# Miniprotein binders against Rap guanine nucleotide exchange factor 1 (epac-1), part 13

Target 1, 139 residues: Rap guanine nucleotide exchange factor 1 (epac-1), of Caenorhabditis elegans (p34578r516to654)
Amino acid sequence: CGYSVMAGKAEKILEYVLETRIDALGDDISELDVFVEDFILTHDAFMPDNTVCNFLKSYYFRTPYRATRDSITDSCTEEVRCKRRVVQFVYVWCSLLRVNFFLNPVTNSFVEELFCHVIDDRKRLGGMEDILTRIGSIR
Short names: E, the ipSAE of ESMFold2; O, the ipSAE of OpenDDE; V2, 0.75 times the mean of E and O plus 0.25 times the DockQ between their complexes.

## First folded at step 15 (miniprotein)

Design q2 (from p1 with L76F; at its last look DockQ between E and O 0.63; V2 from the best seeds 0.74)
Fold by OpenDDE base, look of step 15:
Structure q2 (fold): chain B 139 residues (1-139), chain A 105 residues (1-105)
Amino acid sequence: as target 1 above (139 residues)
Amino acid sequence: DPELRELFKLWRKARQYLGKGQHDRALDVLEEALSIDPDDPYVWWFMGYVYRRMGRLEKAAEHFEEAVELAPDDEFYLIFLARVYEELGRKEEAEKLYRRARELK
C-alpha cells in the first residue's frame, strides 16, 4: 500500500520516484503513475516544497561516478538522464497542481531557475533538446 | 486575487491533511473552499481525488463529473474521471472520455 512506502524518509521516496518511476512516464497525463501522483499531492506533509526543490536541484546536477575512462559517453548519457528525470518530475508536478504550482513562490521560482540551467546545459550537452522543450512548455 | 489566494491556502491545508492520512479533515477544508467558489473545477477534482484515495469510487466519480461539467474542454478532469470509471467497471463510458481527451490535444 502507498502509505507503507511513505513510512520512510520522504527524500528516499523522491529518489526512488526519480530513479524507478519517472522514466516510464510519457507525455500523456493519462499514463500517470499513481504512486508518483500520490507522492506529488501528499509530500507536503513530510517534505516541504523547498526541500523537494533543493533535492531536485542536487539530482539535476548529479555527476555519475566514472569508473573507467572508456565510459565517458555513458557518463554523459547518464548525466542527461538525471536532468531529464528532474524536468519530467517537474512537468508532472505542475500538471497536477495546476495554477497552484505557480501561486507558490517556491515552485514558481524553481521552474525558472531550472529553465535557466537547462538552457545553459543545452550549450554543452547533447540530448538536451527534448528537455528544453519540456521545461519550456510548463513555464 | 484575494479569492484565489484564499483557495490556495485552503488547498495547501487540504494537502497537508491528505498527506497525514486525515481524509475527513481534508474534505472539510475542501468543502470550505467549495463554499468560496462552487464553480472551481479543481476544488471538485481535489475532493474527488480524496474520495478515490478513501476507496469511495462512486463519490469520486460524482465529484470528477462535476469538475468535467464545469470545465468540459479540460483533458485533465476527463482523464481522472475516465480512470475512476474504469475502476468502477464502466468501460464504455471511460473510453468515451479518453477519446474526448485525446481530441483536445
Scores: ipSAE 0.863, ipTM 0.949, lowest interface PAE 0.5, mean pLDDT 92
Fold by ESMFold2, look of step 15:
Structure q2 (fold): chain B 139 residues (1-139), chain A 105 residues (1-105)
Amino acid sequence: as target 1 above (139 residues)
Amino acid sequence: DPELRELFKLWRKARQYLGKGQHDRALDVLEEALSIDPDDPYVWWFMGYVYRRMGRLEKAAEHFEEAVELAPDDEFYLIFLARVYEELGRKEEAEKLYRRARELK
């Protein structure tokens, strides 16, 4: 099977959103970023929902590792940052699509899957409580 | 709910047109959605969003106002109306809506 140039560009845009725009958001919907809104509302024209969810899952499970205690602590902090970015993105995604997010079985199932992953990760990672609260507040 | 599924399909179609920059086609599909359920505040909001992307800020406000009238206790619609009021220079009205949205939390 082949690859699409449009899919490669879309994944780079999504990664940019996660690493740059999502970190700039506060906790309130009043701080929504127009760039993020446009991506979320229009991505299905060039990046199907399952492709977005697969990328988000891959990003959620990133485990950067370095060989020192300080590097290991930074790696664990970066691991939690990746998880927080994905959950925040999904929160914004759900907030914009409202009922249509949950009527789509792909995105609806992904939230349930992500919730389970957050619960599991809380068993081994500190700093997951606010992330669990955020994913639990969806719907 | 068959009606809700039909509205979902129309919303997806309008969203695709929006993503391709085909704003008039997106609005046509959303008008079709209003013919099914004229009281769906999300459809009114989405039309407002399309007008906002077109730079038609007064039209965007008009449609966001309808969404707020249909769902006055939903912070989502209040926030988008407030933001378009800011873009129109109606800052006092925007601040009232932001305050109202915060109180609903």
Scores: ipSAE 0.695, ipTM 0.859, lowest interface PAE 1.2, mean pLDDT 85
ESMFold2 (binder alone), look of step 15: mean pLDDT 89; pTM 0.867

Design q3 (from p1 with R52W; at its last look DockQ between E and O 0.02; V2 from the best seeds 0.00; counts 0 for: pae E 12.3 > 1.5, placed apart)
Fold by OpenDDE base, look of step 15:
Structure q3 (fold): chain B 139 residues (1-139), chain A 105 residues (1-105)
Amino acid sequence: as target 1 above (139 residues)
Amino acid sequence: DPELRELFKLWRKARQYLGKGQHDRALDVLEEALSIDPDDPYVWWFMGYVYWRMGRLEKAAEHFEEAVELAPDDELYLIFLARVYEELGRKEEAEKLYRRARELK
C-alpha cells in the first residue's frame, strides 16, 4: 500500500537530512532549515518517534570501515561527525517541540540514552567535547 | 521581496506553534499567510496537516484537496490526501491518489 512505501521514503529522507542538511545548521536557533523542521514536525505521519530514535541510534554508532592506516584519522573524524549530526538533529527536535519533547517518553528516554553514549565516547574519541556540551544543553 | 519575507516568517511561526502543540495558533498564522498568497499549495497542505493532527478529518481533506489542485504533480500532497481519505473510509478515491503518486516516481 501507499503507506508502506512512504515509510521507506521517510527513512531515506531522514538519512538525507543527517548527511546533507544538518552540517549546514549553525548553533543559532534562528538559523533553522525549513526542510529539517518540516520533517521533524510531520514525520509521525509515516515514521513513529521510536523508529526515528532507533535510526538515529544506528547512525550514531555508524563506523566507517576504512582499513587503511592513512585513513584512521579520517575514519575517526567521520565517526565523530556522525555522532555530532545525531546530537544536532536532536537539538533541533527539542528546540521545536520544547516541553513536549520531554513529555514524550520515547524522546525523553532517547536523550538520556544518547547522553550516556556521548559520555562514554568522550573517553575514547577526540572532538567529543562540543558534542557533550550540546547534548548537555538539551537535558 | 518583502511579501515573501513575511510569508517565511509566518511559516516559521506556524511551525513553532505546531511543535508546541498549539494547533489553533498555528492555524491562525497560516490563515494570515493564506491571505498574502491564497494560491500557495504549501500553506494549504500545512493547514490540512494541522487539521489532521487535530482529528478534524473533513477539514483536513478539504485543505489537502486545495493543495493537490494547486500542485497536482506533488507526490507529498497526493499521499496526504490519500491518507486522510483512507481514514474517512473513502478507499477507492484514496487508491486512485496512491496510484497517481506512484506514477510520479
Scores: ipSAE 0.596, ipTM 0.837, lowest interface PAE 0.9, mean pLDDT 90
Fold by ESMFold2, look of step 15:
Structure q3 (fold): chain B 139 residues (1-139), chain A 105 residues (1-105)
Amino acid sequence: as target 1 above (139 residues)
Amino acid sequence: DPELRELFKLWRKARQYLGKGQHDRALDVLEEALSIDPDDPYVWWFMGYVYWRMGRLEKAAEHFEEAVELAPDDELYLIFLARVYEELGRKEEAEKLYRRARELK
């Protein structure tokens, strides 16, 4: 799996979407802005599904750190936020593509893997219950 | 949660069989999932979807109807039932379901 200039720019756009646009969403996809819809509906032209899923998996396991007085507490909170962003993105992705999302073996396998990771993380991290509810609604 | 993991494995297996065009095997696995949780609207929908792919429209409708009965406010199940009603020529019933699905958005 090589890295191209186009794929690298697509990953930066996906990271932007996770950190800015996804955080603003509630449960209703009608609130989703056009930029995110356009990205999800057109990404296959420049970022294959397995590349998206690999990036999302990498992002899910990030352990952000900032040197502050409360750095350990901040790290755990930011770790859960990274996980929430990925699950919310997948929820939106599935909601927009519906059956096509599940019939694709790459994305279908990814959501099953992600669900298992959320279950495992709930055993060691507080604040995962909302995330578990969200991923479970995808099934 | 061992029960959820077992159900998820069965759902994945059914999706894999469907992707390979092995509809009867997908249905067998989904029947196994129903034996674990007979009130799971997702499994009823999934069986309906497999029948729909096979061209078995009446069977698809029966299973989608059960999914809608179990989860009457779920857009996914309403849209698939409406689609099958449309293909069966039941256009007025399909229009009612499409309207309900739009109102949930």
Scores: ipSAE 0.006, ipTM 0.202, lowest interface PAE 12.3, mean pLDDT 77
ESMFold2 (binder alone), look of step 15: mean pLDDT 89; pTM 0.874

Design q4 (from p1 with R5W I79K E95R K96E; at its last look DockQ between E and O 0.69; V2 from the best seeds 0.77)
Fold by ESMFold2, look of step 15:
Structure q4 (fold): chain B 139 residues (1-139), chain A 105 residues (1-105)
Amino acid sequence: as target 1 above (139 residues)
Amino acid sequence: DPELWELFKLWRKARQYLGKGQHDRALDVLEEALSIDPDDPYVWWFMGYVYRRMGRLEKAAEHFEEAVELAPDDELYLKFLARVYEELGRKEEARELYRRARELK
């Protein structure tokens, strides 16, 4: 019984994981469902690590648009939410791959880069403290 | 560590076979990894994961059991074994494993 990804859908699946499954997931892998496990353990066949990291970086820096009277406040909230989703995904990714995550220079370099971005963003964005704690626990 | 690097390369190869649905080839590569380090609980766990994806739940349990025996205080291995026990209808054994996982903090 294999998991498969239809052509051209890998990025949409990762976006779905970030926006739906990651927000529902705690720090404990016992809350992880088989869909997220299957993606993390098998994505290499259809979405190489470099492609995943590039997507995660682009998602991390999203500043979603809003047409509201409090759009600046709403934009900052959604900006931090995007960053939280990426860091949580990387946390789960590392917890499932263990040493293999760090032996891979692509994913190892990405987590170091992400840590630097979180530190920089903490200087200008409120609500980054929990995110900084989580990324620091990975390093 | 050259042994660790060799195990990583085998793991990557097995993972690629798994993602292509080539479960038997993934297991062959993981057997090679066990020939290098037969006491690596992560390799036993990953073989259990492959068997679970194949729907071979008893085989999955056997391999998860070895991972737990080799690393009895690892929350990941306890929870994967507990979940497969639930799927097999072995609910009391699953509850005990979840209890042990909770005690690990």
Scores: ipSAE 0.733, ipTM 0.881, lowest interface PAE 0.9, mean pLDDT 85
Fold by OpenDDE base, look of step 15:
Structure q4 (fold): chain B 139 residues (1-139), chain A 105 residues (1-105)
Amino acid sequence: as target 1 above (139 residues)
Amino acid sequence: DPELWELFKLWRKARQYLGKGQHDRALDVLEEALSIDPDDPYVWWFMGYVYRRMGRLEKAAEHFEEAVELAPDDELYLKFLARVYEELGRKEEARELYRRARELK
């Protein structure tokens, strides 16, 4: 089980969630992932909100390694994928915390910052329209 | 809203206990939250979640049911209740709740 391998390292768990669980949720979070839910609702004990936000920010701006530059198109796709994962995670995060997400200055500020980044990225990257719609629906 | 802020503080405390595996302490905090606002469906839902984490599925269902009762058009509460019903073998009831949840979209 991938989870057992990641046990004890909160950052690796979050990375695991983003890379393996978030994509499976699709655009419709009609089917909740229990693992994602549990992480979101319990991470505060081992990974404070600020640390989560910082990780997500770094992940959002993750650039694909040059070694995978087989095509400019592929690199752009991967870049957008990372951004989508972050926004989707935040969407689920907000859906589970409800008003408490916005009452927390850390997460409230983060979503605003993320929104600004998405707006900026929409100007330069294709495929950001749905991401912008999603982040806009959180606010 | 002072009540909202108090509930937020209690929620934050409860989730910390939950994350540490201190389920009973989490429930104690959430019961205090209920004493402030017994009609807050989110508190009921969160208690249900804690009970589910404890493996107490019947108790989880009871609390999710209260959340649904208080907020019948909330997709989150419907889905969580449906999932617990499935785990309890209450398949027909779960299907109905999923149907209701889909109709909200």
Scores: ipSAE 0.853, ipTM 0.946, lowest interface PAE 0.5, mean pLDDT 91
ESMFold2 (binder alone), look of step 15: mean pLDDT 89; pTM 0.871

Design q5 (from p1 with F8W; at its last look DockQ between E and O 0.74; V2 from the best seeds 0.78)
Fold by OpenDDE base, look of step 15:
Structure q5 (fold): chain B 139 residues (1-139), chain A 105 residues (1-105)
Amino acid sequence: as target 1 above (139 residues)
Amino acid sequence: DPELRELWKLWRKARQYLGKGQHDRALDVLEEALSIDPDDPYVWWFMGYVYRRMGRLEKAAEHFEEAVELAPDDELYLIFLARVYEELGRKEEAEKLYRRARELK
């Protein structure tokens, strides 16, 4: 049962969502993961919005551990992957909360901040084009 | 917009109840939201979602249907209604809604 995963710290649940559930969602709402949508619609009971945003920000800037110097390309790919996951999560978040997402100063400010980060990262990282398009579409 | 702000507050309250497994309380709050704006498709949809979580699929469908009626070109409402129809064995109706949703893209 998907709810068994909810046993533990709320941040671990969100990390689980980002790492194991978000990549499969794609761009189609019709393929929305029930576990993801349930988390988004119910997390307020155990994880406030500001906590979610802070976690997402930290995850966005997560630098993968480089096991070897030769894996620079792989590390960059992983860095972009983390950024993509965050933006995709926020996209789903907005799609489910609609105007309520923007009526909340916390989440409203977060998406703007995230947009700025994406713009900055687009200047230095390859593969950010789709991410920029996605974050731009939800503002 | 004071009405929108009130609806937002009620929505937040409903979410908290829902997250705590207090489905009846969530529905009570959402009914209050409907009393403010009975034509808000999102409130109808959210009620449908709560009913779905309760396993009350017929009631969920009824509320999603209202949301679709109020906002016939909204993908979110179409998809959720289609899913519930599938769970209810209404496959043909579900497929029609999925097609409609795809045409909006």
Scores: ipSAE 0.859, ipTM 0.947, lowest interface PAE 0.5, mean pLDDT 92
Fold by ESMFold2, look of step 15:
Parts: structure tokens; sequence; C-alpha cells
Structure q5 (fold): chain B 139 residues (1-139), chain A 105 residues (1-105)
């Protein structure tokens, strides 16, 4: 069958979270806001875990502006920014769900897959070191 | 591991009820989880979260307080209790908890 209207709306909410709320978040979980908390704690009612993970994977690999040789080390490139947003979201997701995140085979396997992608991208992209540190802290 | 698996299933069920706005059903399931493990601070915290979504700030505080009592060095539980104290106008109590959370790094 096709995607529901609810799935389309949920993807727009997740995209908003990644582009607006996650970018503003520092290392301090005290700055996590109610909007992100509500999404993470309730999304299963309208967006299954595998759908969230699939969206995050597609977002991770976005290349909205391709890095050139002269700008490869720029941590502000849009490609690296998309990867940072996804890893930060997963970090927050795990921080709120605790053991329940890892008991779920879908989300647990997604973290392992994401870690491998970060390692591969570190070989070709500058600015991945903080992202590698963050994903390593989840595992 | 079998007990953790059962608690995980109950938590997922409560979460689904919460997302559908069925707060009383979510709380019933979480009370079942407490009958299995009454000292699980995460379940107390999640019940506090549900009460807060209902606008029942006093009940939310009571449940967050239990989570903090069971796990006094957990930054997440301290922050959620502090935030609900702020909403209740208990600013000095909130600031003490924010200070404790900052010290746990």
Amino acid sequence: as target 1 above (139 residues)
Amino acid sequence: DPELRELWKLWRKARQYLGKGQHDRALDVLEEALSIDPDDPYVWWFMGYVYRRMGRLEKAAEHFEEAVELAPDDELYLIFLARVYEELGRKEEAEKLYRRARELK
C-alpha cells in the first residue's frame, strides 16, 4: 500500500526537529526542549521506529551542496551538517529512552549501522571527528 | 533479561497510549510495570511525564521526586523535577536541582 497522510506529516515534524531544534542543542541535556521530548517519547503512535530510522538514514546521506577540495575541512559544510544532525538526534533519542532504546532491535541495529557510516565518512570528509566522538559515546 | 523484556513491552504499550492521548490507560500500564519492579526510577519518571502532559503538575512532581529518590545522581531525573518545580513557582528548589545536575558532569 502507499504511505498515509500521517506518515507524511510525521516526516515533516522530524525534519523540522533535525533542522531547527537539534542544531540549537549543545552538550547540556538541560537545554533539551519539550517539543523534542514529546516527539521522541510519543512518535511510536504515528511513526514506527523503522520509519524513523529510514528517514534518518536518508537524511544522513543528503548532499544538498557538494564539498569541494578547498572546503573539505570546513565543518560548516551542508553535507557534514546533515550527518551531525542525525547523530545528535540519535544521541538525544538514546538519552531519553535509556535501556529501552537498546532493547529494541530496530534502534539498536541502527546505531551500529550509523557508527559504520561515520567511520567511512571520516576517511573522506573533514569535520567528522566530533561526530565520531558523539556516536562512540552512544555505543 | 526476561523481566527487562516484560518491562520494555509494558513501556512501549504505555507510550502508544500516551501518543494517542489515552493518559489514564498509559498510567494503568505503568502501574502494572511498577508491580513488577517498584524501584524502577525510569517508570516513576515516565509516570511523572504523563502527569505533566495532563497538566497535573503536583502529581508530576511527586513522581519525579520518587525517581530522584531512587536515582539521586541521574541528571535527567534532576532536570525534569527542576523544570516542574519552576512551573509550580518553586524557584529556589528548582535552582538547587539544576546546580546538582551541573555538578554531575
Scores: ipSAE 0.737, ipTM 0.878, lowest interface PAE 1.0, mean pLDDT 86
ESMFold2 (binder alone), look of step 15: mean pLDDT 88; pTM 0.863

Design q6 (from p1 with I79Y; at its last look DockQ between E and O 0.74; V2 from the best seeds 0.77)
Fold by OpenDDE base, look of step 15:
Structure q6 (fold): chain B 139 residues (1-139), chain A 105 residues (1-105)
Amino acid sequence: as target 1 above (139 residues)
Amino acid sequence: DPELRELFKLWRKARQYLGKGQHDRALDVLEEALSIDPDDPYVWWFMGYVYRRMGRLEKAAEHFEEAVELAPDDELYLYFLARVYEELGRKEEAEKLYRRARELK
């Protein structure tokens, strides 16, 4: 089980999901990862929504380390990748929770905040168009 | 909508139980949700999901089927039902549902 690999730390599980599971997800919910959907539907027991949102926000604004930056272009690509992962996660999150996602003030507010960040980033970063489209479809 | 808010509360409670591995308690809560709105396809789907987590695939299928019946054009319910059918060896039925879901796009 993937949970055992993460020594039971919820934050580590979420990071694992973002870094290793989300990129494999397509735009179609038919390709949902069982591990991802299980995390989304059960995390409330061990990781409150506000904690999830805070982590996602931090991940969204994650800046690549210099050691991983071979060029300015590469750095920008990695930056956009993190942003895409967060938005994709939120897309799946909303898809599985449906109206309950918006009935929760925490997640409802988070998606709006994230939308604003995406709009701002679209002004300065290339490759944000699909991310903007995706986050727009959630609202 | 007070009914929607009540269902939301029950859903949250069910999620708590589910996350703690207390599947029976989750189902009890969801049954209460059904008593409020027996025609809510999402509640049926969520029960199906709980049954799937329990390994009770036949029960999962039954509940997903109800969700599909109530919301035949909802891809979420179609895909979950299709996947359970596949796990049950009902490949032809699963394929029909996948086709149906793709046609909705």
Scores: ipSAE 0.862, ipTM 0.948, lowest interface PAE 0.5, mean pLDDT 92
Fold by ESMFold2, look of step 15:
Structure q6 (fold): chain B 139 residues (1-139), chain A 105 residues (1-105)
Amino acid sequence: as target 1 above (139 residues)
Amino acid sequence: DPELRELFKLWRKARQYLGKGQHDRALDVLEEALSIDPDDPYVWWFMGYVYRRMGRLEKAAEHFEEAVELAPDDELYLYFLARVYEELGRKEEAEKLYRRARELK
């Protein structure tokens, strides 16, 4: 309701990547598809890093709602899925950009912040172990 | 540190040209990056990526091959070379590279 068409298009593409492409990936970067590669390697031209990081922060903290209100455990499982998608995206992002990811203060600071959030969330949420391993492998 | 910062600026510029579909300009900037560090396998790999997006698969393979020569134990570079070999119909060469990448795990 007041945002530009370009901003809305870019955020929808990123949401699609998280929910369909990242979710479909296995654990290896060698299983990465060209759609995700193209987005990560070219997004700087149409979606600034800070905009990407802000969207990822918002997505990481989503608490999805179901119409019938599932049990607390089911709600936590969906919450963890959003967190897994973000961490997997960042892992792939860093793996493709290498040193360029860390030379950018915005993305470098975001990884530090995300790591702290994962550690905190592990204290209260089950199913965070693979997520912690993934974020911990990022230098 | 100043050299690394200059290389970072050139890589960002090339990525912006690539995102705008300006492939020749992206390659010109990456050639400038190679004049600073001619043995950077990441720059060779990224040039291969640009050629692949242009549909010039043989050129992409040549540049990915250089990246693999410079960093023979890097799974990313092995994977991208293997994939472009598949696109060229060189399945046996691709499978050899996939096996090498798996062994590095």
Scores: ipSAE 0.689, ipTM 0.865, lowest interface PAE 1.2, mean pLDDT 85
ESMFold2 (binder alone), look of step 15: mean pLDDT 89; pTM 0.868

## First folded at step 16 (miniprotein)

Design r1 (at its last look DockQ between E and O 0.80; V2 from the best seeds 0.78)
Fold by OpenDDE base, look of step 16:
Structure r1 (fold): chain B 139 residues (1-139), chain A 118 residues (1-118)
Amino acid sequence: as target 1 above (139 residues)
Amino acid sequence: DPEERIKLWEEALRLDPEDPFALWRLARAYLGKGQHDRALDVLEKALSIDPDDPYVWWFMGYVYRRMGRLEKAAEHFERAVELAPDDELYLKFLARVYEELGRKEEAEKLYRRARELK
């Protein structure tokens, strides 16, 4: 159906954003990305917030395929990278929506859930300190 | 479905015509559908309710920017900056539009100001 097609396209766009655009923003979000901004501000038309959150959650817990990696260390690095991208995306999301991000129960609940996951992951994964700082600044 | 969302927020506004969250959501819904004029109409209503809300001014500026109306975008971002001079978001968006308008020196001043807030 048309909705399914649109949803699929939206997910592909979001994946593209995470994989190709988010890393370039830097830690201080000093550089604006028009594509990311446009997606965040317009996605409501074709991708509900809950769908975005669910996708981000799945991406956050994405585990790299081990068969293509030489070491466990490389896998862990990639795992942290995915987590960083999600948190960075949410940071930009919140920065653009401001109070409206928290007035929406979907996104408000999601950031709390994500914060809990980051705390848990910090206990077991290296390189999570900056991610924790970032997610903490969103709340 | 965008139409369903629009209907949802229109209904919310029927119950509370001055709900800023509903107005914002409705404006976003229109924006997502490429209906820029309708988005602006909704935002103008929001502005009439609270003319000193810098975020509404900023969002209108954003819509104008998407329309390619850079001068109008700049005017609205300027108002947002006037209302919230220490807000990094408004400064950066204004700076970017100034760059697009060829106002490079003014843009740089705004970027510098934005960096100083960190």
Scores: ipSAE 0.830, ipTM 0.930, lowest interface PAE 0.6, mean pLDDT 91
Fold by ESMFold2, look of step 16:
Formats: C-alpha cells, sequence, structure tokens
Structure r1 (fold): chain B 139 residues (1-139), chain A 118 residues (1-118)
C-alpha cells in the first residue's frame, strides 16, 4: 500500500508551504510563487480538501512551549505566527479558486469555522488584528 | 482516488452538461493526473458555454504554462486580462509569462498596473 507514502509527502509539502513560502508573502498577490500556485491548483489529486482543512486546523492550533526560554512572549509570537500562516494560506487559496472555493461546501464551511476561531483568539492573544482583518476580507 | 473523482464529475456532467463548477472540477482532476489535453478539452467546452469568462481563460493559460507552451499561455492570459483588466491575479500571471518569454518591457508594464491597483 504505497498511497500512505504519498499522503505523508503531501502533508510535508503543505507544512513547507506554510512555514517557508506563505511566511515570505505579504498582502500582495503579485508575490505569489509557482510552488504555492501548483500546490493549490493540483492538490486534489493527492490530498483531498477535507484532509487539507484538517491539517490546517491542526496547524492553526499549535501551541509551542519551551520551558528553557522567555516563554510567554515567544510562545504567543509562535502561536500567532502559526495562525497567521493558516489564514494567509486560506486567503491565497480563495484568491486562486474564486467562486469555486465557496461552491465547495467543505472549504466554504472551513473558512466560516476558521473565522470563528480567529474571533475567539482575538479575545486572548495580542497581534491578531491583522489576521482578523485578513479573514474578514475573504469574500 | 483521482479516477473515481473523474467518474463522479463525468456523471454530474451527464446530468447537467453545462454546470460550470462540474466542468472546472473535471478539468482540475485531469490536470492533477497530468492529462493536460483532456483538461483543455473540458475547458474549451466551458468557453463554448461562456466565452467571456476570464477565469476559464486564465485557467487554460495556467494549463498551457504547465505544459511549457509559453506562447499559448500568454495568449490565454492576454484574453483574461482583456476581459478583467483590473484583476491583479491575471496581470501577475501574464507578466510572469512575458518575463519567461524575454518580453521584459511588457512584463514591467503589467507589474506596474498590478501595483497601482493597491
Amino acid sequence: as target 1 above (139 residues)
Amino acid sequence: DPEERIKLWEEALRLDPEDPFALWRLARAYLGKGQHDRALDVLEKALSIDPDDPYVWWFMGYVYRRMGRLEKAAEHFERAVELAPDDELYLKFLARVYEELGRKEEAEKLYRRARELK
């Protein structure tokens, strides 16, 4: 059963996209690179939409902790960075798929759920305002 | 799996041959399998239904670029930009393919237009 190897590769590719390519992007869609575009437009061949959404949700809620550092500031910064990466990825995803993103009930439901999570997190985390603005601008 | 998804969207199109979402999903499924000519055939059907849809022109341009057919990609991206001249995505894709074709002045003109839309 070789298909499990492909699923593990897909999740590693998405993690790379979030941590490297998305982190380097700003608000400007003209900075989007070919690697991110290819993943977004072809992932359904090897990573179903619900699998992508589940991974993004897991990534969004990562809560790094390191007892050997000044963990309050670093933990909050790392936690918010994970959330920013996911929201930015979804923003790019919607921007590329346009109406087809919202006609898909799986991805449409996910963005609504994500918006609620951002609202909740704004109540306890500093640095969420730009993330809230970004998710609110998704159509 | 990809073959099951193709069968699903082919059946959806048997029931509603002009469903633009099903056409897009089928073309995307073919693209994901590397079956570029089949993806283009489906997208040509979408254009026969709505020849002024800039997104379909853009997606065909993307498929041609994946095939390495840069002149064809430019032609389709040009149509998307003509139909939606203030869309930053279409401007960026056309500009990038112009760069790859060595048409640097034309690419810079489009990048300037994209920057101005902010």
Scores: ipSAE 0.720, ipTM 0.876, lowest interface PAE 1.1, mean pLDDT 85
ESMFold2 (binder alone), look of step 16: mean pLDDT 85; pTM 0.811

